# VH-VL binders against o60147: the designs that were tried, part 386

Target 1, 175 residues: o60147
Amino acid sequence: MLEKNKYLYIFRHIQTNQVLLSQGNVLKKTALFQLPYPLQKPVAPNGMRPAKLRKDHWVPLLKVEFPNESMFQSVFMQLLNYRKYRSVQPLTSDLLKLPIPVRRRKIMRQEVPNTIADLADILNKEKFPENSVRLQLSDKSDSEYADWPPSVQIDSEEIKLSRGFREKTTVDEAR
Key: E = the ipSAE of ESMFold2; O = the ipSAE of OpenDDE; V2 = 0.75 times the mean of E and O plus 0.25 times the DockQ between their complexes.

## First folded at step 19 (VH-VL)

Design om8 (framework fv_lerdelimumab; at its last look DockQ between E and O 0.50; V2 from the best seeds 0.75)
Fold by OpenDDE, look of step 19:
Structure om8 (fold): chain C 175 residues (1-175), chain A 121 residues (1-121), chain B 109 residues (1-109)
Amino acid sequence: as target 1 above (175 residues)
Amino acid sequence: EVQLVESGGGVVQPGRSLRLSCAASGFTFSAYGMHWVRQAPGKGLEWVAVISWDGSSKYYADSVKGRFTISRDNSKNTLYLQMDSLRAEDTAVYYCAKDEGHRSGWYFDYWGQGTLVTVSS
Amino acid sequence: SSELTQDPAVSVALGQTVRITCQGDSLRSSSASWYQQKPGQAPVLVIYGSNNRPSGIPDRFSGSSSGNTASLTITGAQAEDEADYYCNSWDSSGNHLVVFGGGTKLTVL
């Protein structure tokens, strides 16, 4: 229960690279509301807002530990709003040359680096105390997507969650 | 030249519905998000709603959530605002505005001339 | 929710410089845009991204920002600059994604 208060988990869809934010390590069905709803066809395959949450389709991207719940809530809200903002941004000339389903796929593929960049931007603006925020990544190389403020301490250990949001075991690591 | 032309405004009683339209030209309509912004008589500007380029994302001001619906038809280069359960406080000139933005926020580079909606008994 | 605050009215003599200021927490994290509105007309974008001018806007218009404030400066005010000016920003911290200031009526004397 203590994890729900201070921990932000970000999950990535294994096929579409869409991103979901979660308070705690258990992804709730309500998280799907973070994704856009396709009103116009054609829809990118397996993309946008699925009808059901398939936990096995989502893998952890990163974990952030905040000093307190208030800071967590602030950053969480801002991340959602950054996503909203990005969803309305105009299409680039390169995207306009592509069919609609291809556009959507490309946009979704950018959600991971964009979300990481958003997080870094938010944390840079928040000016939290030095080394007060702990960041753990599933892939340490993903930290290169952004410049992190002094408030962020990047963990040398990678996140140890598997598909289905289980703790990684030695057996899981061998697969 | 970019042009935005609103229509559909008029006088309606409280509780009634009205549908606004905005005809766009002079730019690739399907590439941009679109906004509705309103201005009550003698008052300031108030953001109402935004819709993404393909309509997959919609966001509203709290004052209109649950009552207003923003939509678009890219084949017709037209933006819509369905206003249900209208209230007196919804009385305003309604502008459609073209979205532009930097990473640090939205802005509106082009506006229509607006259409007046009057809600009165 | 975040609000943007502007002085309701300011005056400037012809040819002089005036600064209209906008204040709010949203300005700490986002850039301001400014809109000019003359009576009976739609708003016109005059400054975006703190200090960018759209095409067609005179160079006497400029923008600046500091902390939780943004300012629109008119250097060498002209009679045609008499109008209402609104600042705008986006709010990343709340449910009100877009925020306008209350507007400033500029009188050119």
Scores: ipSAE 0.845, ipTM 0.915, lowest interface PAE 0.5, mean pLDDT 91
Fold by ESMFold2, look of step 19:
Structure om8 (fold): chain C 175 residues (1-175), chain A 121 residues (1-121), chain B 109 residues (1-109)
Amino acid sequence: as target 1 above (175 residues)
Amino acid sequence: EVQLVESGGGVVQPGRSLRLSCAASGFTFSAYGMHWVRQAPGKGLEWVAVISWDGSSKYYADSVKGRFTISRDNSKNTLYLQMDSLRAEDTAVYYCAKDEGHRSGWYFDYWGQGTLVTVSS
Amino acid sequence: SSELTQDPAVSVALGQTVRITCQGDSLRSSSASWYQQKPGQAPVLVIYGSNNRPSGIPDRFSGSSSGNTASLTITGAQAEDEADYYCNSWDSSGNHLVVFGGGTKLTVL
């Protein structure tokens, strides 16, 4: 079988803490379809209108190396579905007390810790070999949002933010 | 008392459009995700679509994606389903359902009575 | 993977215990909920979170789950329990957030 994408790249927005998932080390414009509907009345049936991708507003959050492409695809799909499930849950009473713009900002700010917790939950439920999944964070303290299974090796070095995900590393791993 | 009342069902020809409404009362409508679920005559339940509390997230079953649009008006406590390019296979009773919320699964605690949509030449 | 499988029909003698099962991969991540539907009526929630009863549901209804399987148990079945029963889950690995089983017709003899 030919080796293909086995890396998950996750970005966060520098101001809102919204999260985008990517199979490549750079974001494509189509990643914006992962974000909530912008609340403008659309002409299209599903109502989604992606915002313009400002690549200078999206920074690395974490990178995951899986043993193979099949495991990557499974976890990627599950992360998208966890987010969808969370997005349609009812509001708590504390959120209902907030004006709608403040409420939305608070919900968005929780996306980083929630996504990290989702990833750990998925990996705890999967039966991967010990140390077979390498996790690298931009901020190592973010690992504290979850309890990681023995399959996960947390890299001691943080992702360097001056370049995001290094393109040379991604090309070597894709080959 | 929580109530969900669907309306707008009827008989239409294939390729035509129909708009369903679900009037909600007895709870804070704007706090909840709302669902459409359909049931073809003599068949089981099939999930159709969901919309988040403010309408910013919408998701659809593959069978209706691109043809149906879920929407809501929180000022009127009303959920909508715009059904375009209708097909015979869309013939069903359409229910709206309220999700009370659960951390690991669905909790559809209230359902409307349903409204029948028949797509036939 | 996105399918919940139920037996299409089950029978129980009045006053006896019956189990209705629901099987699918989505149940590894999702708790199950169960809905009772009588002819001409909307579904009614009888179990959520795999094993919780909403207010107004008799304690003869109970639920459990293990692995890919969820079960609805009715102990001391009564004539009024005759209905169709649907299991339901969210699906972390499929294209649909909400998945229903095909339904089980319970006949009380």
Scores: ipSAE 0.806, ipTM 0.917, lowest interface PAE 0.5, mean pLDDT 86
ESMFold2 (binder alone), look of step 19: mean pLDDT 90; pTM 0.929

Design om9 (framework fv_lerdelimumab; at its last fold request DockQ between E and O 0.78; V2 from the best seeds 0.82)
Fold by OpenDDE, look of step 19:
Structure om9 (fold): chain C 175 residues (1-175), chain A 121 residues (1-121), chain B 109 residues (1-109)
Amino acid sequence: as target 1 above (175 residues)
Amino acid sequence: EVQLVESGGGVVQPGRSLRLSCAASGFTFSAYGMHWVRQAPGKGLEWVAVISWDGSSKYYADSVKGRFTISRDNSKNTLYLQMDSLRAEDTAVYYCAKDEGHKTGWYFDYWGQGTLVTVSS
Amino acid sequence: SSELTQDPAVSVALGQTVRITCQGDSLRSSSASWYQQKPGQAPVLVIYGSNNRPSGIPDRFSGSSSGNTASLTITGAQAEDEADYYCNSWDSSGNHLVVFGGGTKLTVL
């Protein structure tokens, strides 16, 4: 039985590229609270914080296995805080030239690479033991978004979860 | 020139509400996050809250969570702080501060002159 | 812990060099900013990103960092530098996103 508490799953939205963090491979409704609330109109289409969790709209981005729950919790909290930090960052000149809904879409599109970079930065600072953290990606090329410390071992095998958080089958891989 | 001007401070009894405003000028207000920072008389600085450029994200210090609400009107270049259920320990000069970010962390490149809030029976 | 600690008071002779130090775990993961506050005035940013000076801040102000510490150095202290100085950092490890030090009162002798 896999120790649920040692595994971080990161999911991306298939349309907006928004990111959700999860402890374990089951995405909970409470994860939606990680997303900003659209107080100001206009809202980006299908973006921001949806009212309901549609599991079929989210796909696994990466899986991280930590040596213990404490390390998991530390990194998890830091990732959330990094997201909070970015949410308040000033808009670049390029973004300011765009209409508000376009700005929001562009920002959302950067969440995947930003989250990967955040994870790498956090792990670089934590100085965990060599090869103590196992990183598995849905797309191995995504590992190129950051420089990883010696504590991280990148798995050559990609994540075997499909849309809806079920295990990938041979039929799924053929699609 | 960047200017931040707070208003709305005053004397109130415990349990009452007060709304602070911060009028911003001299920069693109809608491009930046904004903060409230307070300072009790004779004490140090305490961060209170932050709001993103479009108001979609809000974060608070634990000491004010559930009682204070940060908001903004970009059409008016104004930042607000709704303070409910005020306590004596909320007595402070309240500053609005412009956010500026670097690689990791916020800092405040411009501050208003502050508005005094006194909570006393 | 989400605390930054500073000495409550330091003194420096006119024209001499003084260093104000801030210590805390948040400084391991984020850069410090420093604020000067004179009596009855709002804080003024003097250093950000460990060692960057905003426009208008004299070059005698500099910043440094090491491990869990950050320092503000005034090289050639002037009378007008007498003030309270606060360090600040972003805390990624807890619920306190922004942390200030307790402040250091600098007296110029």
Scores: ipSAE 0.851, ipTM 0.917, lowest interface PAE 0.5, mean pLDDT 91
Fold by ESMFold2, look of step 19:
Structure om9 (fold): chain C 175 residues (1-175), chain A 121 residues (1-121), chain B 109 residues (1-109)
Amino acid sequence: as target 1 above (175 residues)
Amino acid sequence: EVQLVESGGGVVQPGRSLRLSCAASGFTFSAYGMHWVRQAPGKGLEWVAVISWDGSSKYYADSVKGRFTISRDNSKNTLYLQMDSLRAEDTAVYYCAKDEGHKTGWYFDYWGQGTLVTVSS
Amino acid sequence: SSELTQDPAVSVALGQTVRITCQGDSLRSSSASWYQQKPGQAPVLVIYGSNNRPSGIPDRFSGSSSGNTASLTITGAQAEDEADYYCNSWDSSGNHLVVFGGGTKLTVL
């Protein structure tokens, strides 16, 4: 009856597998600030913040439905901060052995499992009611990157949309 | 064996600039995130800034954001802090610190001896 | 602003046990690290990951955590333990990645 739910939308880059967090079902240009700042070069290395948002390069990874704004804002802020925390951690010995371009690609490939693990860690530590948080994935096997608390209900249906999370109604013709 | 040596502190007037350096040795500098932490005379520790291993991520305390710039040169094993628009409340001993890394918390295992910055008319 | 709260001063008799506490919401998500600082010296790490002791730190130093509280315990306090003690965490829900407590001055009587 009450329609006070709030959604977290998470996107994956089709080439780098980097992750962007979004409050809306369509990415805004400001989401690019979540990507690393370009190093000093005429052309940014792969995976650095691009000059413009290419929405066709970002596909759905997962979405999370929260019962209210407060829970959403708490989890969203924490996810951003977990990513900042990870970004300044030291390299492992395996990564240190790699040439820098290969190293960066390997670090970027860890973002999907790391973000899913961080989401679960946050939700395990929050005191949310049982089944109050609904999780939907583009690939249900991705849920296996983490152990989920009783508060999380994983949707049996995968996200089927190939572009953004947005579903349009017959009356929704504005862009 | 691990050594961190800060330099570049001094006395400057408000509104002026100063650049701090931290020379690192005894470990693979390019593998670690590095921090600046300051301590005003008679006061507690205050985190200032952090930089990722390759310099692609930088974060600052609100009190210095927009005025201070952290940077690094991995070929010289040196961490820097450019401090612009200095204020009296920036007066402190500035330490560089190494984060050994921990999954759920900070692990600042080595600190420099600090360099004093005094901002006074 | 998410802060870590410490008592500003604590005293302990030589050879006795003392507990220094650190409290804040950040400790729900972050383990604590603890730093000892003597006058005119740089901080020295004594506990990380809430309860781990680095090599070279005496066994009389231990750490624990529960909920929003972390504790540093010194059993059999010695004169050289007289120092300021700072707790430290990251803050998953706040504006700063790194937060220090205000410090506790330990006096050994």
Scores: ipSAE 0.840, ipTM 0.924, lowest interface PAE 0.5, mean pLDDT 89
ESMFold2 (binder alone), look of step 19: mean pLDDT 89; pTM 0.925
ESMFold2, look of step 20: ipSAE 0.833; ipTM 0.919
ESMFold2 (binder alone), look of step 20: mean pLDDT 90; pTM 0.925
OpenDDE, look of step 20: ipSAE 0.379; ipTM 0.794
ESMFold2, fold request of step 21: ipSAE 0.832, 0.828, 0.833; ipTM 0.924, 0.924, 0.924
ESMFold2 (binder alone), fold request of step 21: mean pLDDT 89, 90, 90; pTM 0.923, 0.931, 0.931
OpenDDE, fold request of step 21: ipSAE 0.838, 0.834, 0.740; ipTM 0.912, 0.911, 0.890

Design oz1 (framework fv_lerdelimumab; at its last look DockQ between E and O 0.09; V2 from the best seeds 0.00; counts 0 for: sugar tag NSS L88, pae O 3.8 > 2, placed apart)
Fold by OpenDDE, look of step 19:
Structure oz1 (fold): chain C 175 residues (1-175), chain A 121 residues (1-121), chain B 109 residues (1-109)
Amino acid sequence: as target 1 above (175 residues)
Amino acid sequence: EVQLVESGGGVVQPGRSLRLSCAASGFTFSAYGMHWVRQAPGKGLEWVAVISSDGSSKYYADSVKGRFTISRDNSKNTLYLQMDSLRAEDTAVYYCAKDEGHKSGSYFDYWGQGTLVTVSS
Amino acid sequence: SSELTQDPAVSVALGQTVRITCQGDSLRSSSASWYQQKPGQAPVLVIYGSNNRPSGIPDRFSGSSSGNTASLTITGAQAEDEADYYCNSSDSSGNHLVVFGGGTKLTVL
């Protein structure tokens, strides 16, 4: 059994590419509060909060194993801060000039790489011991979004969780 | 040919309001963000405000925040700057500028000729 | 908010090379653009994205960047290049999205 207290899971929404942080592999309803903006109809990107947590709409993006809970907590809080900071920053001119539909699509695509970059930046600053942090990704190519410090060991094996947080079956892998 | 033409400048007393306009032509106005940039007499350029292509996002320099309002009417290809509670230090030539750029920054590929706003007692 | 600093004035002999430098923390995360302004005229974009030249701008204008600095270089200065030059970048420190340098007055001797 995995010790939940030292594992960070990051989930992405399958449609909006919003991200949620979780301690352990099960999303709690309270995780939705990480999204700073209230629900508006139609559903808008860039941190809009859905009314309910549909676990089947979220898939694991990455898993991080820390040496201890303290390190986990530190990184977790920093990630939240980074996200908060980003949410209050002005849009780039590149985004400002785009038509709304195009802008929305672009913003949605930014959430995952931004989160990965944030994680890498935080870990670079923390200066943890070499190979003390284990990173597992659902897609290995996502590791290319950032430069990782020596403290991070990237697993060759991808996450085996699917929608609903079940283990992937051979059928799932074929999709 | 891209053209930006500012208007509405003039002499006003402190505390008063003034509305500037910028008429745009020669490009798809509704597709681009627009900026106001000002220049006090004999001084450098100062960014004032930006508005997104559809007007849904607005940002201001700290020096004008709470007093100035940027807006646009895409049906008229016009950019506006509502200036309230004007101060002497707001005296400047006000330029409208077309937004261009990339993910890492903003730049202005086209500028108007500017309109002078003078705030004096 | 972030600031960009420029030398207030520089001189160059006709036909010689001059470099105008801009410095600021915003340049670490954003690219610089440069504007030429002649007396009584609106600014004109001469360099963007560190080293991109708009159509109509002579090839003697070039840009570079390193760390927290950006530079505009005029190789073979002409008399008509006498003007004020402003650097610009995006400011990510707050809601002040755009920041200009103080400007550099270039005199061609």
Scores: ipSAE 0.026, ipTM 0.598, lowest interface PAE 3.8, mean pLDDT 87
Fold by ESMFold2, look of step 19:
Structure oz1 (fold): chain C 175 residues (1-175), chain A 121 residues (1-121), chain B 109 residues (1-109)
Amino acid sequence: as target 1 above (175 residues)
Amino acid sequence: EVQLVESGGGVVQPGRSLRLSCAASGFTFSAYGMHWVRQAPGKGLEWVAVISSDGSSKYYADSVKGRFTISRDNSKNTLYLQMDSLRAEDTAVYYCAKDEGHKSGSYFDYWGQGTLVTVSS
Amino acid sequence: SSELTQDPAVSVALGQTVRITCQGDSLRSSSASWYQQKPGQAPVLVIYGSNNRPSGIPDRFSGSSSGNTASLTITGAQAEDEADYYCNSSDSSGNHLVVFGGGTKLTVL
């Protein structure tokens, strides 16, 4: 029933700039577990886990093509772990000085650059063959958040889709 | 001086509930993630759960998921573990521990002295 | 998997050097930390980040790592070093945040 993919799909929230990692080109409701638990009466937008998935709020950030499923699973699991550890890291004194709504917004604004840096850190530690991993971004300037290893080939074409990673004619192109 | 003091342990029957507390002092409690780690009598250490500094992220060991709830009250510098549907295998000394980890791993620089939970008929 | 394996027991003569090992796949991407536990006491951090020693830990304690193996070395072992020693690392499987080794009982002869 569940499909395994050799693609990593990463989405960005249109309001909060939070990030979701996905095995598939369409987000599933279970991806929401990557978002923080609801706390109290927060100031909107608050970035807390919503009751339901609004697919129109999540746009493509990047996708990564791996040559096989085992490479994908290794990188995907490591990225999830990096995000978990970031969520429990000690707060810096600079963050502690900020009013709570400002602090949360500042933390959320860093999710895109942090996720890209984490992905690159993982790929730099892996010994994948040269040019074996293809990276495509919605905004090519986002590649500047990290130094990429020789294994990564950055696609010159940006992702054009505004809602998901499925192209309009993908089904029609199948044989 | 960093101090962590657990309380709330005791003897309970299977299926009952118990709530553990950990009182923290000597550091800025609200800046740190906090963990529960347990040790069954004569056995090794087993990680149980973690809660982020503001309480918005929580993770559990598979053996306790759905039965235990970690929480914190930063105004009281206190960490909690609500243990529901207790089983004999939950019998252990429960420690609270302070997370000093970085993005690629956690480690515990300070531990409490533990509180014993015994679950038996 | 992220299981960490330790020998259940090792012995060392007083004043000699001993090495306690911890093995697991998670150690290729994560550093190990080491905890000393004496009977009836809470664990105490003795090494973090593979080879860093907290303040107050004697300099006879050191750590190292290579591949999937982390080691705790005690040079010039003292009677007071007799304890259980646990390593920990991250759980690369993603089900748990932290995993511990099974522990090694160190006996100082």
Scores: ipSAE 0.596, ipTM 0.802, lowest interface PAE 1.4, mean pLDDT 86
ESMFold2 (binder alone), look of step 19: mean pLDDT 89; pTM 0.927

Design vm1 (framework fv_patecibart; at its last look DockQ between E and O 0.66; V2 from the best seeds 0.73)
Fold by ESMFold2, look of step 19:
Structure vm1 (fold): chain C 175 residues (1-175), chain A 122 residues (1-122), chain B 107 residues (1-107)
Amino acid sequence: as target 1 above (175 residues)
Amino acid sequence: QVTLKESGPTLVKPTQTLTLTCTFSGFSLSKYGVGVAWIRQPPGKALEWLAHIYWDDDKRYYPALKNRLTITKDTSKNQVVLTMTNMDPVDTATYYCARLRYYDSSGYFDYWGQGTLVTVSS
Amino acid sequence: EIVLTQSPDFQSVTPKEKVTITCRASQSIGYYIHWYQQKPDQYPKLLIKYASRSYSGVPSRFSGSGSGTDFTLTINSLEAEDAATYYCQQYDSLPLTFGQGTKVEIK
């Protein structure tokens, strides 16, 4: 018997602004397969797929609570598909005219806004009940990256955890 | 509810300067990922992008018209203003303001004003 | 400047039939193309963004496809309310440009 998951967790890399999607409140090593891998190297350079998950480099970006697991799974899969679709496109011609360091910085700065925009686009197309999807952000100003449908209720409190989405309990500390 | 509305004169004489104001609501132009553009459509013809201004005050103009166009914003009033100098009868068109949504280093127009017909004749 | 050439310029189509509109770019533009519908006496309305992503509230009979230089807007089963002019628009490179339009009329 498996516990039904209805939460989407999104993490951001503190330096590169890369984004990882998670079904659980802690990142699994397999989440790294969401990032691009250079075919010619066993270990990706910083800013691509790292060789291992450095949990101290990933901080909470946002959490979404869905009414049920089916809705979560649908949105999670669509987010992965949006990222995949974007990743196979060439960069714009104007972006390619920029010096490589400038181009890389612009691409990295868009990862968080693009992911948040993807989430909102998916939720705007879905017919979820009003106020049935609860969104909590680490920085509430990040909600400004998109327009949200009536189904989304933005939590007034920000996520304050330094790592992950889970507070330790006093029981956990006592053991 | 996102809305945009164009205002300004509907009749302008040749050589005069046209000033159009876009007043919008339901979003802030200081917010990452949005801009406001001016797009015109001569009667019976295709749409023509003129200029846009982004949340970070980055401004772009259609190159052939850059010497005639100025775009500015006042984020506290939710307004974007287009000034076009030396108007000519060929500039007769419906002028739209539209919200430009920035995504993946590109953009599209998701909300439009109703448009204002500007006729240039003497 | 990227030129977008639409085909055909005009279509008269029996209701319930399939409509296909093409947009060809003068250079590769990835997926950075968007489609708009402009009904008579109205402002343009967004239908499809980034080649194939339907905008919220757009009927499922509208779909987009293509990449690179050749793009297609399809209306699966034409309805009377779909009589309009359709435009493609690119933002791969400034200046932003639109196609010349395709007028669709009910036969």
Scores: ipSAE 0.784, ipTM 0.884, lowest interface PAE 0.8, mean pLDDT 87
Fold by OpenDDE, look of step 19:
Structure vm1 (fold): chain C 175 residues (1-175), chain A 122 residues (1-122), chain B 107 residues (1-107)
Amino acid sequence: as target 1 above (175 residues)
Amino acid sequence: QVTLKESGPTLVKPTQTLTLTCTFSGFSLSKYGVGVAWIRQPPGKALEWLAHIYWDDDKRYYPALKNRLTITKDTSKNQVVLTMTNMDPVDTATYYCARLRYYDSSGYFDYWGQGTLVTVSS
Amino acid sequence: EIVLTQSPDFQSVTPKEKVTITCRASQSIGYYIHWYQQKPDQYPKLLIKYASRSYSGVPSRFSGSGSGTDFTLTINSLEAEDAATYYCQQYDSLPLTFGQGTKVEIK
């Protein structure tokens, strides 16, 4: 059986800038399990995982198209691992010296760039074939958060986005 | 492709001011997560961080040299300039500029210039 | 400032042998440490970032480990081209600081 392209969507919370990974263009409730526990690095003031998924609070950040399920799964799992590892590490000493409101703003600001940097780092290590991975961003300038390997083709067109999901395509609906 | 190149005088007299320019390409200092740093290395010695400037024009200096150092950027020209006053023979070193990649409230230097040897001598 | 102390300062190693370089921080710095390689008359090159993450293009024989105060750079099987001085560097707090360097020569 021929494998079809697989799509990774990354969503950003409109208030906390927290990031969720999604298989497909519609967020699932299970994605909330990606959020850190209060004892880890919290972005939100309470650092609590919301009980319910409010899809309208999340906007698509980027879309990654993979040629097959294996590549998708590999990158997906590594992204989760990178985020988890980062969340359990202590904050830098300099960050801890800052007033809490300032610290919170800095932490919120870096979540999206960190995630994009993680993605690029993983793809750099994977050494996938040239132009085998297609990256589409809601804001093209977000590509500047990282250096991308030759395996990544960045679309010149930005994704058409809606809160909680992107416009459905025939391919996306199949996922 | 990311590149950085240092330029400026290679010979400075004691008490004079050193001005070095870092010209870079392949990235910009307008987006979050990027900075440019100056790092020097005396002959046969270890690396020493001097200063760096972030995308938002925030500047950091090595405290012991803070009063002697000034770092500025011209984003439109892709240049970062370091000025160091009251040079002394002890300041003889290879001076590098490097790209700072900001990540997780920290950072590393992923691209470096070739460095320029600055000799302070009368 | 945070002081990074590397050990050893120098070692001469036979090709194909395992090389271990340690870096100890004067205080806990989490995983905010990086490793650089500098060959003679060359600029430093990033090898490992954040204690254990290999930088792009770095051979698999290089690896990093550690957290808190004790960190290690390992060359699993030394190649002739690996003759260089290696530096650790911290970004836990300003000012940024480097270790004194470890020179690795080929025996």
Scores: ipSAE 0.870, ipTM 0.932, lowest interface PAE 0.6, mean pLDDT 92
ESMFold2 (binder alone), look of step 19: mean pLDDT 94; pTM 0.957
ESMFold2, look of step 20: ipSAE 0.737; ipTM 0.859
ESMFold2 (binder alone), look of step 20: mean pLDDT 94; pTM 0.957
OpenDDE, look of step 20: ipSAE 0.761; ipTM 0.898

